# VHH binders against q9lmt1, part 37

Target 1, 351 residues: q9lmt1
Amino acid sequence: MLEKESDLTAMEKPNNKHAADSFSSEDLVSPVKKAKKSEEVSGGGEAVAAVGNREAEEDKPSFVSEEKKEFLVEADVAEDKGARHTMEDVWVVLPDASLDFPGTLRCAHFAIYDGHGGRLAAEFAKKHLHLNVLSAGLPRELLDVKVAKKAILEGFRKTDELLLQKSVSGGWQDGATAVCVWILDQKVFVANIGDAKAVLARSSTTNELGNHTEAGNPLKAIVLTREHKAIYPQERSRIQKSGGVISSNGRLQGRLEVSRAFGDRHFKKFGVSATPDIHAFELTERENFMILGCDGLWEVFGPSDAVGFVQKLLKEGLHVSTVSRRLVKEAVKERRCKDNCTAIVIVFKRV
Key: E = the ipSAE of ESMFold2; O = the ipSAE of OpenDDE; V2 = 0.75 times the mean of E and O plus 0.25 times the DockQ between their complexes.

## First folded at step 9 (VHH; framework vhh_7ocj_1)

Design s4 (at its last look DockQ between E and O 0.48; V2 from the best seeds 0.00; counts 0 for: pae E 2.7 > 2, grease 24.4 > 24.2)
Fold by OpenDDE, look of step 9:
Structure s4 (fold): chain B 351 residues (1-351), chain A 125 residues (1-125)
Amino acid sequence: as target 1 above (351 residues)
Amino acid sequence: QVQLVESGGGLVQAGGSLRLSCAASGSIFSRYAMGWYRQAPGKQRELVAAIYSKGSTRYGDFVKGRFTISRGNAKNTVYLQMNSLSVEDTAVYYCAAEVTVEDSETGWYYTEYYWGQGTQVTVSS
């Protein structure tokens, strides 16, 4: 029965207005100084010094063959389905991708595709993206960073276009995030859509050794990817401009967490894009390794934590295949990653 | 610069409880993890608990379900509820955060660990 009603209390508005302060003006003028003139002239002496025919020793241009500091790239992958029923991750490891697209530039390619709603979009991307990037004019003779970035953008566009056509004909709705790396000689291109990440481990310059303790010069972890999630202000604005609604849990239309992906056919009209962010950098002696990982890896590892973990194992002299396996094992078994977990470790060795 | 401020340490009797709090402030682009480490006299610093960006948690083997890490309602806050404390839990407890900072020149995201000053936890017999 009992009704009890009460009370509304309306607490108030307070207004406070203040104050404009005006700070002022001052002058400082200072001055002109003129300084002077002086002239002097002097003279002429003749000396006819003898034209000794020094035979111009033709300085043979020492073609210092810039020994192209060749970097050896060693890479491997590990994957674990974790607590999931299925593995929706797929990967590409091509330390030498030159066989499919001949040219003078060395080409390596690495990728992780994290599928959602199924595996079909990830598998399609794995099959087609690299070929579409090559076909779009990824440099093979002369490195041009702008040309390479344009080829990657067009490759992503073309891959998504073909994937969407196939998704219609196949009656599927899968999507996939991606993190992709192309190495053209010493130039690294990192492209991503979604929340898969690339982390570079770089040596610090000697001067930033402040008071950190006796443990060997810690590698700096650098994230080379931006996450594309609907909750982030830029992506939120983009999605909302496209008519997408972001739920309280940060999901587009209450379903999709990422704002960029391959596929996701039903979400394209709401602003889901397959346009990657692209970073490019030159390999130097400071670049030790890279870690590519799906969102499952980064759920249980921070970038610096992952770099420290990999660095320790590499210092033990472990092969990259063992390092990648131990990283994923640590994520799934020890750190209890509940999702699919895939990682690629790419080690840069100077030869 | 990122700053971590710990609170909630102190003296407690064996079997008692403490709640540590840590607040991160500063230019944080992304937070990957926050957690607690401890260092007892003459011992190495060890992980007590960590919480990652998606809410996954990790605990040190000595925790055995006695401690719980959680996020605060405020951004960049973490709590450590410590129950069933023992004399062996006496240590300085440090808050840690793994965060990224955007480099405006390169557009890269540098990731670092930041540490608090530590808070003393003393468990008496």
Scores: ipSAE 0.680, ipTM 0.873, lowest interface PAE 0.7, mean pLDDT 87
Fold by ESMFold2, look of step 9:
Structure s4 (fold): chain B 351 residues (1-351), chain A 125 residues (1-125)
Amino acid sequence: as target 1 above (351 residues)
Amino acid sequence: QVQLVESGGGLVQAGGSLRLSCAASGSIFSRYAMGWYRQAPGKQRELVAAIYSKGSTRYGDFVKGRFTISRGNAKNTVYLQMNSLSVEDTAVYYCAAEVTVEDSETGWYYTEYYWGQGTQVTVSS
């Protein structure tokens, strides 16, 4: 004899209607700005190593004039509810993400927040995360990779701290995953919590050219993010040590599949964290484009599959706005994605 | 490194059925898609069926209604049930999987396709 499902939330019920009062969801993501050719920040500098794969680093500066390759960043987003009645994905596309902060260093920002239990956490993150990262000292004059990573980490911590305070006062339990990109000069930073994913399309490396000679240099799909699910070893260990129970369906306390998120107030005591993984890499001639997507995209596209789809359309000369729309349309209409589907395509064009 | 082992091929009369299986093993971090491709002599390799991580499926246009892809309990095994076979289905059938692999030498995560060695399916009249 099996009893019906029960939960631990009988004391308090979710309420999603109270959050519409003072929060604007369109200000930071609109409009899509056309990128201009940018000068690099003066300073001479020394190369900083990316965490990811790199083939070579540049030599010391020289007083002899040499043409430097500039990158134009073109990006756009597409979204679709899929089979859901509501849209809980929220996005940011800011080719110029300086806001009111002074500085000469290029700053671009892109993000997808996949809300669950309502949109309130995703909307809060959209409004506050980038501002908190800037306020925490994201470099705006002289690029410093360690300072940038520290600012991103502190931005996530501060955003979740403030979000949880508002969650308490408002009586809601909303949560959101995040996949975020910052581009500072020619360095790209990727940060994530949850199961949204960032994929980089990169020209082949020598480690992958061993016995393959007939197809020259296909783009490789580098997965820049690690998913944070309760069932994965590191995440599971933290949750179990905090007293959390992972049920047979892989969900924490039978409810939450992700192990890291903004919000999810009642799960924080069971080891749910807003601490991001952070990776960085240098833009060179090898980095072609990135795809950011919520879990809805990736449930019907593998990373190599998506890279191939996007690459084909870009080779046909299609603009990134059309490419992003077709990617989401393929996921929802042809592949019948059941969840909300949001994708950002970020193209690095050499000039 | 991922290893794919196909089984279940062979000779069958037209109108008959076969069931192919493919087991993936080795060091895998996550699995995005598994499926079957086929190649007849002088033809290009073409998609037969694919199943994605949360259960979505795709089939080549020639399949509709005759073949079914499914995943085993361990989720590292896929099956292709092939019914109503015709001589035009004669080909080598290859298992393929797209997986995320951590490169232990560099620590970088990447996705790549792995292919089995193929299993011959021959349909006689």
Scores: ipSAE 0.388, ipTM 0.740, lowest interface PAE 2.7, mean pLDDT 79
ESMFold2 (binder alone), look of step 9: mean pLDDT 80; pTM 0.789

Design s5 (at its last look DockQ between E and O 0.57; V2 from the best seeds 0.00; counts 0 for: pae E 3.8 > 2)
Fold by OpenDDE, look of step 9:
Order: sequence, then C-alpha cells, then structure tokens
Structure s5 (fold): chain B 351 residues (1-351), chain A 125 residues (1-125)
Amino acid sequence: as target 1 above (351 residues)
Amino acid sequence: QVQLVESGGGLVQAGGSLRLSCAASGFTFSRYAMGWYRQAPGKQRELVAAIYSKGSTRYGDFVKGRFTISRGNAKNTVYLQMNSLSVEDTAVYYCAAEVTVEDSETGWYYTEYYWGQGTQVTVSS
C-alpha cells in the first residue's frame, strides 16, 4: 500500500551573462624613405655584328624517356580453416591478369572472398567478378581512374545479379564478403564489401612515432577498406531505412553481421548491398607492401601489428610465400584464430 | 581526444598479485584492440598482453599464464590481472590502444598507437 511521494525538485536554470570585453589596441607608424633619381647617358658604338650563320643545331628533343619507374609486384597467399569444419574462404592471386583482356596497361588482380552460410557465393564471385569488371570496361590502354572505378562498381553489381539468379535456381542462400585489388600499371584500386580488409604498409617521412617501436624505420599501417557492419552508425541507418532490424548482438535480422555482401538473397530486401567502397592510389617508393585478409585474420591482428609482423619477416629476406604462410600460421596456431583465416601479402619492389 | 588512464599499480611482495585498470575515452572502445606494455629501467618497452575487439588475446612469452587481460566494453576499461609477481616484473606498465583515424581527404584509415602515462609496478623480494 505505501504511496511514497516522488518529490520532483525543480533544479533552477542559472543565467550567467558574462561580458563582451572590447580590447582596442592601436599601434604603430613609421616612415617614408625617398631615394634618388640618377640619370646617366651616353655612348653609341656601331660594332658591325658579323652574322655568323650558326647553323641551328636542332636540339633533338632528348626524349628523356621517362624511365617508367617499373614496380615489380610479388604476391602470395596462405589459408587455414582454423577450428572450423569447412573452409569458406576463397582467393585470387593473379600477378598478370591480362590474359583474357589484352592491353598495354599491366593488370594484376588479388582478392579474398569470405563465404558465410556456405562457400557457393564466394566461389561464384571468384569465378565471375574479375571477368565482369574487365567486361565492364576496366581500362587496358589508357588509365582513367573514373572509368576504372565505374567498371569495378558495374562488375560488382553484375556479379551479384548473376549470383542471386544462381542462388535462386540452385536453392542456396550463401553470402560472401570481398576485398579486391586491381593494379593497373602503378595505380592501385582497392574495393571491398563487408569486413575483409586491405592494409597498406607505407614508409613514414617523419620519425613521428618515437623510439618505442623496436624496428628503426616503422612502417605506417593504413587501412584502405571501410568495414560494412550492420552495427556501425552509417550502415545501421541505411539498413533500418530499408526495413532491416539490428538485434542486440549487432546482427541484421539476428543473423547477418555484415551489411554488404555478395549473395545473401533473403537479406537484400533489408538493405544488404554488394556496392563496394573503392579507394585508389598511386604506387610510390613509400608503398612497401599490402596485406589482404579475411575477418579471421583481423580478429587476432591489428593493422600495425600485422604490418610489423610482415615487415620483420621481409627484412629477414623471406620470400612472400613464406611470409604469407607464417602470418596465417601465427594467426591460427599462436594467436588461436577460431575462424577461417586467409591472407594475401603483396610486396611492391621498385626495379 | 583519445585518453588512456592507468591505475592499480603499486608496491607488492614477490608472489603477490595486482590488478591494473585502464580507462579509455575519445574513441569507440569496442572496435579497437587494447594492450598492456611494460618498460623496466634500461630495457625496451615490451608487450605484456593484448586483447582484440572480439576478445582474442595475446601475451608476452614471459607471462607464462600468470597474467590475464580482459576488457569491459560497458566501462571502456581494459584490465590486467597479474598473479605470481616476481622482482623481474618491476616496470612501468603502459596501457595502449591501436586506433584508426579516418583521413577526410583520402578516406583512408591511418592507424595510431595511443599510450597512457603509465603506472609503476614494483615487486619487492
């Protein structure tokens, strides 16, 4: 029965007005100086310039062949199923990806597809994405960054469209995240959907990181991918606008963690998209290597940690194949990654 | 601004225990890896323990199961439970965060380490 009265004490709005002080200060002056005029004059001597016919040696334009600073790209992959029963990751390593679409521009392609709910979406993406990007007009003669980005976007769209048709006819519901790299001459394009990541290791110009890193010239880790998770504010808002519900565990409809993926046929109506984010940059001497990894790798490595790990092994003179294997082995065996783990290491060497 | 504030250091006898805490602010705590490092006099800073966003952990080789890192996402706090302390564990212990900062021009995420001021741990014989 006891009715205890909830005293709503109305705490007051203090008004403090404080003042606009005016400080004025005026100063200072100084001066004019004048300086002078002087005139002088004269003399006219006629010296008859002998018109020596200097044959104009035609300065043959030294075509300084801009030595196209050629970058050698070395890459390899490692994978481990970890504690999972099946491997749902698939990968592509094509240091020369020009075979089906010849052109003057060098083309390399690297990708990791992390499958969920099965492997079929990842396998489909592996088979079709690169071809669809090329068919959409990825530049092969003249590099245009806008054209390349448009081709990548259309390639992703077309791949997902065909994948969804296949998923209906095949009676499967698999999805896949993706991290993809295209190298066109010295231009790198990074595209992703989901939570697979690309991390660039770049040399710092400034010793900004003080003496505390054991390695004398610390590489900066730069993440070139945005994670597309339903729980993240921008993706959450997008998904909710599409009528999707994000559960307390951060999953769309209580099932899907990522907000962008290939496939996931039943989640498309809730705003799951296969539209990638795309970054592009030029290779310079500052770009040392890139690490592509599935979510399993990045659960047990931070970006800087992964860069430090790879840098150490590369400084030991290890081949990229050994480096990628040791990275995945460290993730799964030493750091106890519980998921599938796939990594691609791409090393940029100036020739 | 990213801030890391350590607490729980002090003097302890050999075989004793301490629990360090690091209160984090200025970033989305649940997204990033947290760690503890230590630096003894005349030695380099070394990793004691790290905990990743999904709760995976890593320890320095000297830990040998004596220490446990944990995170309380609701409190934006990382903890280091240290048991069976020895004189060799005497050091300044630093909390660290590996945080990404978005560059608005490029859309890249630059990774930075942020450090606390450190807390002294002294183990007496």
Scores: ipSAE 0.664, ipTM 0.872, lowest interface PAE 0.7, mean pLDDT 88
Fold by ESMFold2, look of step 9:
Structure s5 (fold): chain B 351 residues (1-351), chain A 125 residues (1-125)
Amino acid sequence: as target 1 above (351 residues)
Amino acid sequence: QVQLVESGGGLVQAGGSLRLSCAASGFTFSRYAMGWYRQAPGKQRELVAAIYSKGSTRYGDFVKGRFTISRGNAKNTVYLQMNSLSVEDTAVYYCAAEVTVEDSETGWYYTEYYWGQGTQVTVSS
């Protein structure tokens, strides 16, 4: 009787201290990058730059005129615990994200999962979301935007479904927000739940000629994601219709600030959703780079401020790895961000 | 639509203090970062102080602890308390807001800086 409750539980919490010991912000400045890539080994490759250097133009027939251009995508991440005792941010950087779903469309994937109440939901999403999106039919041969968005939507639904089952079995309450990018050929898909943010740096026609004295031609910051907080009207309406109470501090039941997340199983009946917003755009000459960041980054950087910071460093010729590291270092060391801080910089280069 | 109106500038003796105020309207004040910038003759506009929506603050290096930014969300007002002023602080001071606006066609949120008309601060020896 009750012997099953005393058996070993199949929980994923025991390895938190190992991840913290093997990886830190100080290790990111070393010449060895294997430490960041080894934590992502889940059937994926080492995430080497060589996969990003493949030239699609070299495979074209000899008598075909050059009619379009392929973009090289270079990206890297930096993270810092900040003043917190734990690191609950989790990230994915996969310049080749085909896994076991080969196809003619280039596939890249980047994500930040901002964990709350523990790291377990974020780690589950890192392991399963992209696989579930591929399994749901993310296009690998012929690009179809509607099919891609449907696959992403189903991937989020399935990931949360499986996560909630594991949360019940393991007895944990963890949740995670997400900001995700997929690049299929030259089309970029951005999906989010929660308050992590994706910002695009884009050339504007008027700024290319109108100001030659300040930062040359400054890039415009475009926020590609809508924040999902309990206090925002459409989110609040869903929560209140489901019987949730938004307290005077702006939190659902006094506890949860975000209105969409993976996990948070006790709050799902009150209208907390894992349904993402999904946007897509085509890469052209105007799109220069993207910044993905958790809320820690954005509490000390406005979008235009971050774009300007990154643009300056890229114009100085710095590699994206250094740019990401300096962005997070600025947020934590100089701007005194106290929360976990993670950023991915994704640079689009014409080849 | 967005309006930023500065006040509190003027002439002050070196070593003295001034308090600048910026009344904001036309956007949800508590959601956005606010800041003060200055432009001295012949110089570029530079950051003096910023205060983010959750209350984190940032200061230009030249401030050296002399200035304090704060916000009164109930009054939609951002303040800059300036102490120990020197002649090098003489400039036009601008209130700024970094606001995002939704483009209903694309669902993108364009980020724009909005500026007040500025208030002159002149520090005499």
Scores: ipSAE 0.302, ipTM 0.718, lowest interface PAE 3.8, mean pLDDT 80
ESMFold2 (binder alone), look of step 9: mean pLDDT 82; pTM 0.802

Design s6 (at its last look DockQ between E and O 0.21; V2 from the best seeds 0.00; counts 0 for: pae E 4.4 > 2, placed apart)
Fold by ESMFold2, look of step 9:
Structure s6 (fold): chain B 351 residues (1-351), chain A 125 residues (1-125)
Amino acid sequence: as target 1 above (351 residues)
Amino acid sequence: QVQLVESGGGLVQAGGSLRLSCAASGSIFSSYAMGWYRQAPGKQRELVAAIYSKGSTRYGDFVKGRFTISRGNAKNTVYLQMNSLSVEDTAVYYCAAEVTVENPETGFYYTEYYWGQGTQVTVSS
């Protein structure tokens, strides 16, 4: 019976459409400035509430996986507000994400939260999601994929629950999408709400498409996330059953394009959900790196384009910090992305 | 399995116009970007124009406002309107696209770049 008296406007920015500007799908590495990376890694995750279960696993070959092998995980982030006056993206880069929950399993965490209608929901998620996931029982000693997915789901639910309470008391309507990664031991978990994207760069092997592994072949770009937009059938059905109207412009109530997000409290009654899709996969010698990006990156880079760009720089021996900075610089400076642009590059190196 | 089909090339006098088209066929789930590159004899392939799924566009510096890329009414099609052509525009023009493709054996999805066969544009003085 809670009365939603807030009078806030749409809060959603036009960050998924651009005027007829001169942008390209260029594969060239732009001239690079020396990376300016402060020691300030402020992307630490803070923990999580979950809403419900929307599990998805990526398809896997039917063959038995390779023996476990240790990997080193190296990652870095770059961001640029683009042509916007404000920056509503926030990020988390935690190669060691144990926090107050030490254990024998490796735990790494990476996330991008793309805020809309303000930065407050994204900042709340940055501060709370990972801690809530840990508190919900993310495995720290014995890996259990089902337990991990359950902790992630509960973490999203709890984070949104607490965020909505703060939104009411603070009188704001902010929302945020999320793309999140947890690495436990050799298992990678990817969770998303909204339209930020995670892409995996993966080599071919004799056990994939019947092809032999060839060192000169380009990496394949595997899109690990599904966009959640109000116009997509599953999302549309939930929205319409809740009494929401999808306008001719494809937006819920004429305002909100995404169908899943943290916050957006006035849209929750119309079926906007914080329930993530969750995928998991095992790291083998085939998985070379991942790219997480907000929609600003992907408006001027297709997934294969981005994988090729990153692969070229890594083959030249550049450190991940330089690679992430060059990727964002290319998007903003050379390809003229107008929106906030944030990317995390996560590299898997065999020990 | 995915094929790009270019059309609209040919011979034109300097100052004239041509309209190139490119249609993607085969098993396509979405396109992230489509566009045009060109390669003149003895030169490297260079970007002419690209259009992204969200509507952003990019042009090579040499275009100088003479060309316009657009998406067509037909799904996964793009057009390049080329006006005020000069002899320096003589080249083979290649359509390119990045698309989501289902692997028919495994059922998982990935993205790839595809190139057309090229269409000759010749500008005579």
Scores: ipSAE 0.260, ipTM 0.676, lowest interface PAE 4.4, mean pLDDT 78
Fold by OpenDDE, look of step 9:
Structure s6 (fold): chain B 351 residues (1-351), chain A 125 residues (1-125)
Amino acid sequence: as target 1 above (351 residues)
Amino acid sequence: QVQLVESGGGLVQAGGSLRLSCAASGSIFSSYAMGWYRQAPGKQRELVAAIYSKGSTRYGDFVKGRFTISRGNAKNTVYLQMNSLSVEDTAVYYCAAEVTVENPETGFYYTEYYWGQGTQVTVSS
């Protein structure tokens, strides 16, 4: 039964306007001083200095070969199936990726492919992506960033095209996310589709973090990949424009979480793409290392946490192979990652 | 600037319970991880509990199921329910957050750690 009560109250507007104040003026002037003057003249002595024909030793331009400060790249990988029944992750570690495509530019390649719905798409990408990128004209003699990015884009496109054909003929529907790195001399290209990540550990110039963590100059963790999930506004809009439906759980058609992947042939019509985001940067003394990881790693490690973990182990003088193994072991055993866990640690050493 | 504000510490009897709260504020794109550390007098700072972006949790070995970390309904809020407290749990409890910030020049994200000022938890016998 119980009752109504109503109450209204409306209250008010207030206006207030004020005010202009003007403050002014002052002057200060001062002054002049001029000073002088003087003259002096003197004289002319002739001394006929003998024109010794010093043959101009042609200073041969010492081509100071700019010692191309070569960066040594050390990398290794670790993987663990975790609590999953199967391992759907695959990886590539090629510190020298030039064997099939010789050239003057150093080429290294690193990748993690995280398979979903099976391993076949990840395995196909592992087999074909790098070759397709090289065949698409990845620079080998003269570094051009635009040419390199175009080659990577075309390599991804071609890989997905061939993968989809294989998926149809093979009767499988697997997909794979990817995080890929190419190092051309000192230029690093990071390409990704899905939610696999690359994290760069960079030295900060400013000790601005005055927090007394006794640990030395904290490396900044920089995420060089953009996640492609159906729930993200840009990807959501793209997927919806393609006629895809995103469920309340954030999955495309209630099934797929990522909005970009290799394969997933049934989801291509709903806007799933294999077009990567590509970031490029130059290696400097500030770049210490990079961590590539699948979504399983990044479920239980934050970027800064992972950088801190790796930095500590590297400071202990541990080899990159031990560091990568300990990172994955920490993720799976100590932090109880429930998914497949794969990580690549890439260390940049100045020589 | 990112700030973490802790609350819910205090004096409690052994066997009692406390609920710590932490709220992160500032120019935060997202919270990747939030957690609690503690530091007892003459001891090193140790992890009590952490919760990650996907909801995974981590606890210190001493927790033994007594504590539960959870996210609040508010963005960038975390709670630590502490049950069955003992005198050994007496410490300053610090909220920590790994926050994601967008780099406006590149459109990439970087992450940084921030700490709260700490809240005293005292467990009496």
Scores: ipSAE 0.288, ipTM 0.715, lowest interface PAE 1.9, mean pLDDT 86
ESMFold2 (binder alone), look of step 9: mean pLDDT 84; pTM 0.836

Design s7 (at its last look DockQ between E and O 0.47; V2 from the best seeds 0.00; counts 0 for: pae E 3.2 > 2, grease 25.4 > 24.2)
Fold by ESMFold2, look of step 9:
Structure s7 (fold): chain B 351 residues (1-351), chain A 123 residues (1-123)
Amino acid sequence: as target 1 above (351 residues)
Amino acid sequence: QVQLVESGGGLVQAGGSLRLSCAASGSIFSRYAMGWYRQAPGKQRELVAAIYSKGSTRYGDFVKGRFTISRGNAKNTVYLQMNSLSVEDTAVYYCAAEVTKETGDWYYTEYYWGQGTQVTVSS
């Protein structure tokens, strides 16, 4: 049954721009390298699911604190078409995302691009966004949160600019939403356009007994991203000022539900933007893992539900590759997700 | 503060039907899911049915097509239509909702629980 919720038509409170201020930590960043055989996607055109491999040298932080605390970042992805005829989700898992931009800061990158109207915009973003962010000055030596956010903003702007040129030349109208993570040293940056979601699983210092599992000590789910839909007040205002019309079905010009995306060439003049929300936070011992997911995952999982599912599997000793596969399998096979379903699980292990 | 109020429980003969209702009230920023769990004496709480914000539904394996969850027009109410009840369905049925509640500088999600409504199926 088609659901109408009042909170879907109202602007939710924005994510806090100073989320990282709440997470003090002395932990040192320990770069992690992971083979990318499970990250490769099948498809025409250039393969874009690359992972860098460094020689035998161990990745170490460039600085030393009073008490060295190290952790590892382990991540993997799973995907499934669900009930759709095509797969339009595209993903990136780069535990070492330095590419041709070496530096002493650990750099990891993870992303999901949820394509609509075809996969061409999602594939373009996979190939170009991270490189454009690096080229725009993502810090590689000295971490500066403001500089990192500016590089991410410029990377999104540049990627969409180039994508739109390709869209004109190729005569296509594809678009894609994005949820992206960069990890620099011990800072995590989350950027999004559209309705894909990033969720953080975090330990509580307060014993909260509200979970339906009754397992005690459950992790708390924190939603790090705000959805961008044409019906939400801030997004609606921008669209209407640009001459766009939001139809009774909640779609811009009767067609597009999301208000931010890469591509969607014909809708850019009506206020569809590729400008991301960007938030950052510091990793501490409280941050256990993140889940990135397309809207297909979140169609059949609430954030706390997903965090509990993943936490249970991790407590059973399963590796992140199995955990991500089980999460998507549950969404598609058991919960009968109708859409493409892609999830990345990113685990933070202290040593 | 979010509050969940269940109604519609009671005594019913095996093979009969009941309809449970749950109304949510209070300040809610986003609703992700609402649904029903049950707990029989000496057993763990288990999922009966859930409905997600986009209308997708999920049922516990024991339901076997006998129950239907739905959302009211105002979306602050969910219903559980329970048909072909058997003695094994006897339990306290709890409404649950997963919502976003802003606390300080974060958007935390939590499950809220009702006080429960007793369903008793006699043979």
Scores: ipSAE 0.382, ipTM 0.736, lowest interface PAE 3.2, mean pLDDT 79
Fold by OpenDDE, look of step 9:
Structure s7 (fold): chain B 351 residues (1-351), chain A 123 residues (1-123)
Amino acid sequence: as target 1 above (351 residues)
Amino acid sequence: QVQLVESGGGLVQAGGSLRLSCAASGSIFSRYAMGWYRQAPGKQRELVAAIYSKGSTRYGDFVKGRFTISRGNAKNTVYLQMNSLSVEDTAVYYCAAEVTKETGDWYYTEYYWGQGTQVTVSS
């Protein structure tokens, strides 16, 4: 039944306009002074001292050969199918990739391809991507970052084109994400499609030593890859512009989580792309190691957590092969990763 | 700056339950994990529970199914339901988050810690 109405009122709070003030002034002056003058002249003497032509030994500029601070690259891989029936991950570890394409620039190549809906797309990418990048003009004599990036982009495009043709003829529909690294001398190129990740472990500069406790200077983890998922605003917008629908579960057409991949032939018309993001950086003494991982690794490791884990094992003097195996073992057995798990650990040593 | 605020600690009798809450705030580009650590007097800080971005969970060996970590409905919230508490569970409990800051072209990941909340279990 009961009615109660109450009125609570309109308070008007006010206009205040206030003002102008003008601050002005002052002068400061000061002045001084002039002074002079004088002259004097004098003279003479001729002494024609025979300046012996000491042939200036042309100091041949000692070309201090900038000792190209050579970085040794050590890398290894580990994989585990986890609780899955099949392994859909494939990988490439080529610390010296120069054998297939000779040149003066050192070339290393590392990649993880995470297959979905099968392994065929991942296996095709493994077989063809590096060769297509090389054929597209990856620098081998003179490093040009723009040329290298263009070659990587074209290599990805060409690989996906050929893969899609083969998928039609072969009757398969699977796709693959990718994280790829090329090292050209001291320049590192990281390319990815999908949700596979590259994480760099970098030493902090001495000035960033704020309140970190007495434990050894923790390496900073830097994610060098952007995830391409349909749920992310930029990728969502791109997919929707292509006529793709993202389901409530975040999947394109209710099936695919990633917005970029090799293959996925039926999803290409909905905006799935094989165009990678590409990052490039130069190796310095601050770069300690990189971790490449599939989505299974990063489901149970954060980047900083993974860097801390690997750093600890490397400080124990463990070989990179043992470190990669322990990382994957930790992910699958201790942290109960349910998916395929693949990791590549790349260690940079200054020689 | 990223801040973590813990709540729900306090005094409880042995066999009792507590629910800890943590809320992360600030400029968070991506969240990789949130979790709880504890530190008892004279002991090292140890992992209690963590939850990762895809929902995978990890627990310390001492948990033995007594504790459950879960996400809140709000973004960047995590809960720790602690059941069957014992005197040995007396500690300061710290919320932790591994997050990426938006720093131009480089995505630095960092751990952030809360101030901690005291959990005391009486006999």
Scores: ipSAE 0.690, ipTM 0.881, lowest interface PAE 0.8, mean pLDDT 87
ESMFold2 (binder alone), look of step 9: mean pLDDT 80; pTM 0.807

